VHH binders against Ras guanine nucleotide exchange factor efc25 (efc25). Designs and how they scored, part 10

Target 1, 234 residues: Ras guanine nucleotide exchange factor efc25 (efc25), of Schizosaccharomyces pombe (q9usu1r752to985)
Amino acid sequence: TPEEFASQMTLLEFDYLKQIPSREWIFRSWVSRDSRSAVRNYINFSNCFTYWIINCILEKKNTKARTAVISFFIQTAYKCLSLQNFSTLMSIVSALNSAPIYRLHAAYKLVKAEDIICLSGLREIVETKKNFSTYRALLRKAELPCVPFLGVILSDLTFIDEGNPDVLDSSPHLLSFNKRHRLADVVADVCRFQSSSYEMQSNTDLQSYILHRCRFVNQDLSYLFDKSLSLEPR

## First folded at step 4 (VHH)

Design T09 (from E10 with T102Y A103S V105G; framework vhh_etentamig_d1)
Fold by ESMFold2-Fast, scan of step 4:
Structure T09 (fold): chain B 234 residues (1-234), chain A 121 residues (1-121)
Amino acid sequence: as target 1 above (234 residues)
Amino acid sequence: EVQLLESGGGLVQPGGSLRLSCAASGFTFSDYYMSWVRQAPGKGPEWVSGISSSGSTIYYADSVKGRFTISRDNSKNTLYLQMNSLRAEDTAVYYCARGEDYSMGYYFDYRGQGTLVTVSS
């Protein structure tokens, strides 16, 4: 069910989040694609999950079956919003907004009006308007427990640390006081999110199923777009 | 190793135009989604525009649609931003940023030093 799936995704995402040690923010160990860092593992899982959704929808030869899968993920995303799991929410909406899926007009016409309205609201939350202002406002109001979208955090860190070396009165190689404070604030926010837990029962079978399916997913967006065209031409 | 160097900023009057350039080195430029991000004094960074690795997909923030044009030359490892009909609210440091795919969106793992654009009479 959407609720159970959302609960188990929340537990998986939160486990990935909690495994990230503070040292990774300092050393940026995820920048190498070959890295075995916790951040890189989380990025890889999130990408696999997003592409798995796309593959699940496109594996259905029948329009009504594709509609059922789309509706399932819309409902799952809404449950994730209720759980303050913005990471899974972002992944699902991203998959549904992908070119191969967004274009499936025949499948979307069969989706219930209430689910279409729901999806529209979810799309507004994840849009990039003024650097994710809607998402950031929602995250600031969120109470613990919460799973933030890591991509926004990683981007914020880049705009703090990945500039030219500061020229300071005392030493050119030291970070400015303002950069240190901004970095500390971002790291403190992440640590705050890691400090709590969700009180939900683990479904080990479902979690193992999700992890297994993500290991064997096609991530060739061009191939998936061509598959979309074969299912719904034009 | 990874370097992004912006140029082309300066002082311009309202309604004027500027063209920003970003020279990239130390990585395979043609593999990455690239963006322009700006930061006004005392404010956080605001994403302005993005372009896919091939140049075929382009997005703009609503505040700049119809006025700014992003482009890239993969043979020269260079990103561009043509800014027309400039307004006082466009005053900011403009950063070139490199993206990486994450959950079908993009996060930015590198940025340049920035170039200052001041729109004032």
Scores: ipSAE 0.385, ipTM 0.699, lowest interface PAE 2.4, mean pLDDT 84

Design T10 (from E10 with D101E T102W A103G V105P; framework vhh_etentamig_d1)
Fold by ESMFold2-Fast, scan of step 4:
Structure T10 (fold): chain B 234 residues (1-234), chain A 121 residues (1-121)
Amino acid sequence: as target 1 above (234 residues)
Amino acid sequence: EVQLLESGGGLVQPGGSLRLSCAASGFTFSDYYMSWVRQAPGKGPEWVSGISSSGSTIYYADSVKGRFTISRDNSKNTLYLQMNSLRAEDTAVYYCARGEEWGMPYYFDYRGQGTLVTVSS
């Protein structure tokens, strides 16, 4: 069910989050694609999960079956919002907003009005406008436990980092001090999220199924778009 | 070392156009999703547009859709942003950013020093 799937995804995502040591934020070990860092493992899982959703929808040969899968993930995303699992929510909406899926108008036409309204609200939460202002407002009001969206954290770290040093020669130790202070704030926020726990029963069979399917998913967006066109021609 | 160098910013009147360029070096440009991110005075960074490694997939923020066009030339290691019908609210420092696609399409691991775009009259 959407509720059970959302619960198990929340436990999986939270486990990935808890595995990240503070030193990875400082040393940027995730930047290399060959990295075996906890951050890189989490990024890889999130990407695989997003593509798995796209593949699940496109594997259905008839319109009603595609509608059922789309509706399932809309309901799952809404349950994730209720659990304050913003990470899975972001992945699901990203998949539904992908070019291969967004264009499936015949499938969306069969989605219930209440689910369409729900999806509209979820899309608002994941909007990048004003630096994810809607998401950031929800995150600031969220009580623990919650699973924050890792992408926003990583982007914040990149804008703190001086990967390309300032052109002007300013006071180096003041810039270093400010960078360390801002980095410490991000690390403290992550540690706060990691300090709590969700008290839900683990379904190890479902969790294993999800992890297994993510290992073998097609991530060729061009191929998936062509497949989308074959199912609902222009 | 990874380097991203933006150019093309300047002062322009509302309704005007500008083309931004980003020269990339120190990595295999054709392997990475690239984005334009802007930061208005006193505000946080806002993702503007992104393009996949091959150029086959392109996304825009709602605020710029229909006005801005992102493109890339992998043979020249260069990213572009064509900005048309500029508005006062487009005033910002524009950053070239290297990132991840899908799952975390807005994650960035490197950014340039930025180029200032001022829309005023």
Scores: ipSAE 0.227, ipTM 0.617, lowest interface PAE 4.3, mean pLDDT 83

Design T12 (framework vhh_etentamig_d1)
Fold by ESMFold2-Fast, scan of step 4:
Structure T12 (fold): chain B 234 residues (1-234), chain A 121 residues (1-121)
Amino acid sequence: as target 1 above (234 residues)
Amino acid sequence: EVQLLESGGGLVQPGGSLRLSCAASGFTFSSYAMSWVRQAPGKGPEWVSGISGSGGYTYYADSVKGRFTISRDNSKNTLYLQMNSLRAEDTAVYYCARGYESGFTYYFDYRGQGTLVTVSS
């Protein structure tokens, strides 16, 4: 099921990515608070999915069951890497690195050594050090199709600058040539990723299940941390 | 209309301290995760620290953990970064960034103009 889950997440994430029009990147439509923004829909899904993983692990009352869920997501993240789905990979590792989950030493002690080694490698890929250098190197090596991590794209758009600092408070027409050129490069990369497709069979039931569960997940991190403490006291 | 205005940068000796502030306006401050991102000369931006909208959770890059403290005052629409035990490698322009969060990963959609921090003897 890790393979099936990874495949369906890849199709789901890719569908979110493909729905983003180039105009939205150029005009930063997500900043307007417009609920119809495709970027904001994707961000909301990604956030809900990350919290859903945390909830899935903490729902399990016994240590062995929590270990099984943790192992499932480690294996799913590895399958996502093989599918070049860096978005789901990022979400899973973020969930496993969360304070409520990272501290579950009893559950982690029951995880196979092979899976622990795998998780360590995955953690290296998602490291923010040197502007996500490990992830960026891997993305440059990736062939289509792939699902890039949205956060890096949004951050790159935000941190485009030029030697004479200008306020990005004017219309796009007032951007300098260098800013426009770098913006065009980021947009072109996104369009390249959107232009291909994954040749995998859709499991509509599983996709619907994921979307439904993510829609209503508890995102109160303080509550989740307290729940973690109740399952494995300090 | 979204504005983020950083202040508090300057020249400081190694081992010294600085407190950065960011005044936010044009949006509901408490509804957004906020971050500090720095960019050293000739290098790409590096995420330094993040804080949830409520202020209940804080996150730090390994390079600054234990030395820097992020905080916010939602009643004043202000983000802070307390920087202690500063090192030469902390020299950078520090940007206040508005973001969305996915678990513990911040997506940045707006930044301020930045404030320069120089750590030099």
Scores: ipSAE 0.262, ipTM 0.636, lowest interface PAE 4.4, mean pLDDT 84

Design T19 (framework vhh_etentamig_d1)
Fold by ESMFold2-Fast, scan of step 4:
Structure T19 (fold): chain B 234 residues (1-234), chain A 121 residues (1-121)
Amino acid sequence: as target 1 above (234 residues)
Amino acid sequence: EVQLLESGGGLVQPGGSLRLSCAASGFTFSEYAMSWVRQAPGKGPEWVSGISYSGGSTYYADSVKGRFTISRDNSKNTLYLQMNSLRAEDTAVYYCARGEDTAMVYYFDYRGQGTLVTVSS
């Protein structure tokens, strides 16, 4: 069910988040693709999960069956919003916005109007416009527990060193201090998110199923787009 | 080491044009999505435009659609941003950023030092 799936994804995502030690933020241990850091494991899981959604939709030969899977993930994303699981929400909307899936107009025509309206609202939340302003506003107002979107955290860390000589003194020491202060703020925010727990019952069978399926998904967008074309020609 | 070196910024009049370039080295450029991100004085970073590894897909922030064009030359390891119809609100430091697919939402693992674009009369 959408609710159960959302709950178990929330527990899985939160477990990945809790495993990240503060040293990884400081030393950028994830930047190597061959890294076995906790951040890299979480990145790999998130990407596999997103591609798994795309594969699940495209594996359905029948238009009504594809519609059912799309509707399932829309409802799951909405339940994730209710749980303040922005990570799974981002993954689901990203999959539905992917070129292979976004183009499936025949499948989308069969989606209930309520679900289409819901998806439009979810798309607004995850928009990149104004540096994820809608998402950031929701995250700031969110009470614990919640699962923040890892990608925004990683991007913030990358841009922490950009400098701003027009609004700061040109002193190198002042710039180094500002960088350390911003890094400390990001680390503190992550530690705050890690400090609580979701009080939901674990479904180990469903969690194992998700982890197993995500391990072996096709991440070739060109292949997936061609498959999309074979299911719904232009 | 991964290096991204931006160039082409400068002072330009409202309505004018500039072309930014980013020279990439230290990695296989053709395997990565690339983006332009800008930061106006006193504001946070704003994603401007992105391009897929092959150049087959391009994406733009609503604020620049129809005015800016992103492109790349994989044989020269270079990313470009053609900026037309420039406005005062386009004044910012423009950063070249290397993207990595994180749940189909690109996060940036490297960025250059930036190039300043000032739009004023």
Scores: ipSAE 0.323, ipTM 0.648, lowest interface PAE 3.5, mean pLDDT 84

Design T20 (framework vhh_etentamig_d1)
Fold by ESMFold2-Fast, scan of step 4:
Structure T20 (fold): chain B 234 residues (1-234), chain A 121 residues (1-121)
Amino acid sequence: as target 1 above (234 residues)
Amino acid sequence: EVQLLESGGGLVQPGGSLRLSCAASGFTFSSYDMSWVRQAPGKGPEWVSGISWSGGSTYYADSVKGRFTISRDNSKNTLYLQMNSLRAEDTAVYYCARGEDTAMVYYFDYRGQGTLVTVSS
């Protein structure tokens, strides 16, 4: 089930990625939370999916059942890594690292040693320190197809390199051209990711289930943290 | 129209202090986490400090911890960075940046034009 779930998540994530037209990268239409852009739809899906994982774990009143769900998602994240689906990998590890889930000592104590070791390795890949250096190195070496993490692309578009000091004190038109050229480079990288495809069978029932369950998840971290405390008190 | 306007940069001697300000407009400032990000000549952006939407949590890069203090005034839509004990390696353009998250991972969706801080004798 982890393998099938990872495969179907990869197809869903890739569809969201492919729907983004180049104009959205250029005009930053995702900046407004009320935007109905393809980028905002993908952001919303990733958020819903991440919170759905948290809700799935916390809905289990029994400690062994919580452990089973945690183990399922660790195994799913590992399968995503093998598929070069860094987006789903990021979502799963983030959910497991969230305050409501990270604190679940009793549930984690029952997780198999092999899964704990696996999770530690996955955490290193998605580590945010040094501007996602580990993730960026892995993505650079990855062959197509792959699903990159959207957040890194969005930040890169926001912090386009100022350019060489040698270009400063040049005409404003030259500086503008260099900035636009660097923006074009980021857009070209995204287009390259969009140009390939994953060749696996669609499971429309599972995809529909995932999309439906994600639409209405509780995204109130305060509520979810209180729920965590009720299941495993301090 | 989303806008972030930095001010307070300038030339300062090693060991000196500067206070940076960022005036925000065009969005609900109190609903967003905010950060300071710097870019030294010839280097990529380096995250310096972050503050939660409420001001209840603050975070610092190891390179500035104990020397810099981030704060905000939600009633004035303003973000601040108090920089003490400045060093030559703190020389950079400092950007006020608006934070958001996808998959519970932080990203920046907006930044100001930046303010130059030069630490030199």
Scores: ipSAE 0.446, ipTM 0.761, lowest interface PAE 1.9, mean pLDDT 86

Design T21 (framework vhh_etentamig_d1)
Fold by ESMFold2-Fast, scan of step 4:
Structure T21 (fold): chain B 234 residues (1-234), chain A 121 residues (1-121)
Amino acid sequence: as target 1 above (234 residues)
Amino acid sequence: EVQLLESGGGLVQPGGSLRLSCAASGFTFSSYWMSWVRQAPGKGPEWVSGISSSGSYTYYADSVKGRFTISRDNSKNTLYLQMNSLRAEDTAVYYCARGEDTAMVYYFDYRGQGTLVTVSS
């Protein structure tokens, strides 16, 4: 069900979040695509999960079956919002907004009006063009437990001043201290999120299924777009 | 070692033009989305413009659309921002930023040291 799937995704996402040690934020060990850091593992999982959603929808040759899968993920994303799982919500809406899926008008025509209205609201929450203003407002309002979206954290860390642009050796400790204070604030926020827990019962079989399916997902967006065209030609 | 080095900033009068450059090294430049992000004194970072890995798709903030042009030269590992009709409001440190996707959402994982653009009369 959407409820159970949202619950298990929340536990999986939260487990990835809790595995990230503070040292990775400090030393930016995640920046290389070849790194075997906890942050890189989480990025890889999020991407695989997002592409898995796209593959799930496109594997359905029947229009009604594609509609059922789309509706399932809309309902799952809404349940994630209720659980304050912004990470899974972001992944689902991103998949539904992808070029291969967004264009499936025949499948969307069969989606219930209530689900279309719901999806519209979810799209506003994850809107990136406003520098995530709606998402940031919801995150500030959110009570623990919640799962924040990793991408926003990574961007915020990237824009912390790393340089010594106009300071000679007499003041390098002050710049390092200021940078570490800003970094410490972000790390403190992440630690706060990590300190809580969801009290839902884990379904290890479903979690293992999700992790296994993500391992073998096709991430070739051009291929997926061509498959979309074969299912619903213009 | 990943490096992004911005250049081309300076003092310019309102209505003037500047061309910013960003020299990238230590990674496969042609595989990454790139952006320009600016930060005005006392304010948070503001995304200005982005360009796809191939250079085929470009995106602009409403505040700069029609005045700024982003481009890249993958053979030279260089990102550019042509800034025309500059306004006092464009005064900021301009950062070259490397983009990467998580869950098909664009985020920045690396930035340069920035280049200061001052638009003043």
Scores: ipSAE 0.432, ipTM 0.739, lowest interface PAE 2.0, mean pLDDT 85

Design T23 (framework vhh_etentamig_d1)
Fold by ESMFold2-Fast, scan of step 4:
Structure T23 (fold): chain B 234 residues (1-234), chain A 121 residues (1-121)
Amino acid sequence: as target 1 above (234 residues)
Amino acid sequence: EVQLLESGGGLVQPGGSLRLSCAASGFTFSSYAMSWVRQAPGKGPEWVSTISGSGGSTSYADSVKGRFTISRDNSKNTLYLQMNSLRAEDTAVYYCARGEDTAMVYYFDYRGQGTLVTVSS
């Protein structure tokens, strides 16, 4: 069910968020691809989940079955919006906007008009133009609990105003006041999101299923595009 | 230590051209997608263009399509942005950024100090 799936994804996403210690922002341990950081674990989960959606749609050889999976994820994304789970929302819409999936016109023709209208609205929310302005506006208005999109946080950390720090500075405590203050602000925002909780029942079977399936997903976009072409030729 | 150093910015008249360069060091350059991101006075960062690690794929913001060309020379660890038909709205500090993605959405983990491009008559 879209509701149950959205609820369990929200709990999983929130667990990943809660596991991030503030020190990872300071030491930038998340930057290395070989990092065992909580941030890197969350990035890997989000990537696996996004590609799992693409694989789920493309494994269906019948057009009606592909339509059913697409409709399921549109409805799930909308439920995530209702739960203020912007992370899962971003992943689902990104998967549906991917080249292998976006091109499936025959499958989309069978999607109900209500779901198409819904998807159009969700696409506006995740639009990257003007530095994610629509998403940022929604996040600012959101009450706790909510799950922010990690990618925006990571980019914000990278584009922190440096305020002309001394080039000899090598410690966070010796950085310019402005840069230290902006880093502290981002860390405080993350801590604020982590301080709340969703009070819905955990479905451990569904959560285990999601985590298990995400571990074995094909992330070769070229392969997936070729598979898309085989299902719906140009 | 990852270092990204931009150069090539300056003052140019509307309709003019500039070529920006970014010298990268401290990582395997060919293993990372690279991007140009600009920030105009009083505005947040705006993504301009991305090139894949191999150079086989490029993408551009709608505002610069047909005018800007991103390229890279992996033998020199250098990223380029050729900017043609410049407009006043292109005035910004241009940052070289190293890209990764999560949920198929680009995020940036390093950036340079930036180079100022001013388009004014």
Scores: ipSAE 0.476, ipTM 0.763, lowest interface PAE 1.9, mean pLDDT 85

Design T24 (framework vhh_etentamig_d1)
Fold by ESMFold2-Fast, scan of step 4:
Structure T24 (fold): chain B 234 residues (1-234), chain A 121 residues (1-121)
Amino acid sequence: as target 1 above (234 residues)
Amino acid sequence: EVQLLESGGGLVQPGGSLRLSCAASGFTFSSYAMSWVRQAPGKGPEWVSGISGSGGSTDYADSVKGRFTISRDNSKNTLYLQMNSLRAEDTAVYYCARGEDTAMVYYFDYRGQGTLVTVSS
């Protein structure tokens, strides 16, 4: 069910989050694509999961079957929001907003009106074009436990690390001090999120299924777009 | 060593135009999505525009749609931002940023030092 799937995704995402040691933020070991860091493992999982959703929808030959999968993930994303699992929510909305899926008008026509309204709301709260302003506001109000979106954390660290030109007229010692304080704040926030736990029953069979499928997913967006066109021409 | 070097910033009057460039080196430029991100004095960074590795898709923040155009020349390893109809609120340091060409399109792992754009009479 959407509820059970959302719960198990929340436990998986939270486990990835908890495995990240503070040293990885300091040494930027995650930047290399061949890195075996905990951050890189989490990035790879998130990307694979997002593409797995796209593949799940496109593997269905029948329009009604594609609609059922789309509806399932809308409901799953909504349940993730209620669990304050912003990571899985972001992945699902990203998949549904992808060019291969967004264009499936015949499949969307069969989606219930209540699910369409729900998806519209989810799209608004995870809107990337506004630099995640709505997401950032929700994260600030969120109580523990919570799974933050890793991409925003990584981007914030990148902007801290290179320096801030609007303080270039400050002393070098003050600039270095300021960067360290911002890094420490991000690390403290992550540690705070890691310090809590979700009290849900683990379904190891479902978790293993998800992890296995994530490892063998087509991530060729051009191929997936062509497949989308073959299912719904134009 | 990954390097991103921005240029083209300066003082411009309201309604004017400016073109920013970012010279990239140390990686396969065409394999990465690129973005422009700006930071106004006293404010946090704001994503402005993004472009896919192939250049086939572009996106813009609502605040700049219809005024700014992002483009890239993969043969020259260069990213561009054409800024038209500039307003006082466009005043910021503009950063070139490298992203992963993935579902996490606005995940940035590198940025340049920035170039200052001041829109004032």
Scores: ipSAE 0.203, ipTM 0.575, lowest interface PAE 4.7, mean pLDDT 82

Design T34 (framework vhh_etentamig_d1)
Fold by ESMFold2-Fast, scan of step 4:
Structure T34 (fold): chain B 234 residues (1-234), chain A 122 residues (1-122)
Amino acid sequence: as target 1 above (234 residues)
Amino acid sequence: EVQLLESGGGLVQPGGSLRLSCAASGFTFSSYAMSWVRQAPGKGPEWVSGISGSGGSTYYADSVKGRFTISRDNSKNTLYLQMNSLRAEDTAVYYCARGYDSLLTPYYFDYRGQGTLVTVSS
């Protein structure tokens, strides 16, 4: 069900989040040639999961079956929102917004009006306008437990460390203090998110299935777009 | 040693055009999605545009859609941003940013350049 799937994704995402040690944020360990960093493992999982959604939709031979899968993921994303799992929400909306999926007008015409309205609201939450302002507002108001979107954290860290010189911070002492203070704030926020837990029953069979499928998913977007064209020409 | 070096910024009149370039080195350029991110005075960074490693897919923020074009030349390890119909609101430092070869999450960045300043003013 969408509810069970959302719950298990939340547990998986939260486990990836909890595995990230604070030192990775400070030393940017995911940037090194060593691909064993917890951050890079989490990024790889998120990308594989997003492509898996695309593959799940495109593997369905008839329009009604594709509509059912699209509706399933819309409902799953909405349930993730209620669980404050913004990471899975971002992945699902990204998959549905991808070129191979976004173009499936015939499949979308069969989606219930309630689900289309829901998807429009979810798209608004994940939009990048004004530096993810809608998402950031929701995250600030969110109570624990919560799974934040890793991409925004990584972006913030990248821009803090090398940040654009500000005339207000032109003094070397003030600039160094400001950068360390902002880094400390990001690390503190991540530690706060990691300190809580979701009280849900683990379904190890479903979690194993998701992890296994993600390891071998087709990530060739050009191939997937061509497959989309074969299912709904022009 | 990963390096990203932006160029092409400058002062331009409203309605004008500029082309930004980013020279990449120290990694297999074609294996990574690339983005342009800007930071206006007094504001946080804003993702502008992204392009897949192959160049087959491009993404744009609503604020620049129809005016900006992202492209890349993998044989020269160079990323481009063609900016047309520039407005005062486009004034910002523009950064070249490396992603994790993801078209679906172009906001995952692990490196950025030093930036190039674009000022749109009379």
Scores: ipSAE 0.280, ipTM 0.629, lowest interface PAE 4.3, mean pLDDT 83

Design T37 (framework vhh_etentamig_d1)
Fold by ESMFold2-Fast, scan of step 4:
Structure T37 (fold): chain B 234 residues (1-234), chain A 122 residues (1-122)
Amino acid sequence: as target 1 above (234 residues)
Amino acid sequence: EVQLLESGGGLVQPGGSLRLSCAASGFTFSDYYMSWVRQAPGKGPEWVSGISSSGSTIYYADSVKGRFTISRDNSKNTLYLQMNSLRAEDTAVYYCARGEDTYGMGYYFDYRGQGTLVTVSS
């Protein structure tokens, strides 16, 4: 069910989050593709999971079957929102917004109106306008436990505001202090998210299935787009 | 070491055009998703546009769609942003940013340049 799938995804995502040690923020271990960092493992999992959703939808040759899979993931994303699992929510909406999937108008025509309304609301949450303002507002109001969107955290670390160089050149210690303070704030936020737990029953069979399927997913976007065209021309 | 060097910024009048370039070095440019990110005075960074490692997939923020064009030349390790029909609200420091070809993380970035200032004013 969408609820069970959302629960198990939340446990998996939270486990990836908890595996990240503070030293990775300091040494930026994930920046190297060859690194065996916890951050890199989490990025790889999120990417594979998103492509797995795309493959699941395009695997269905029948329009009604594609609609059923799309509806399932819309409902799963909504349950993730209820669990404050923004990571899985982001991955599902990204898959549904992908070029191969977004264009499937015949399949979307068969989606229930309430699910279409739900998807529109979910799209608003993940919208990038004003530096993810809708998502950031929602995250600020969220109580623990929650799973934040890792991509926003990583990007924030990359774009840490060091201030105007002209102003701070006259006071280098202020520039150093501000940068260190902002980095410490991000690290503290991540540690805060890691300090809690979700108290849901683990379904190891479903979790193993998800991990196994993600490992062997097709990530050839050109192939997937061509497959989309073969299912719904134009 | 990874280096991203932006150029092409300057003062232009509303409705004008400008082309930004980003010279990349210290890594295999053709392996990475690349983006343009801007930051207006007193505001947070705003993602503008992104292009996949091969150039086959391109995305734009709604605010610039139809006006800006992102492109890359992997043989020259260079990223470009052609900006047309510029508006006062496009005034910002524009950063070249390196990321990953990831659907799950989308706009994830691990490196940025020092930026180039674009001022749209009469």
Scores: ipSAE 0.227, ipTM 0.617, lowest interface PAE 3.6, mean pLDDT 83

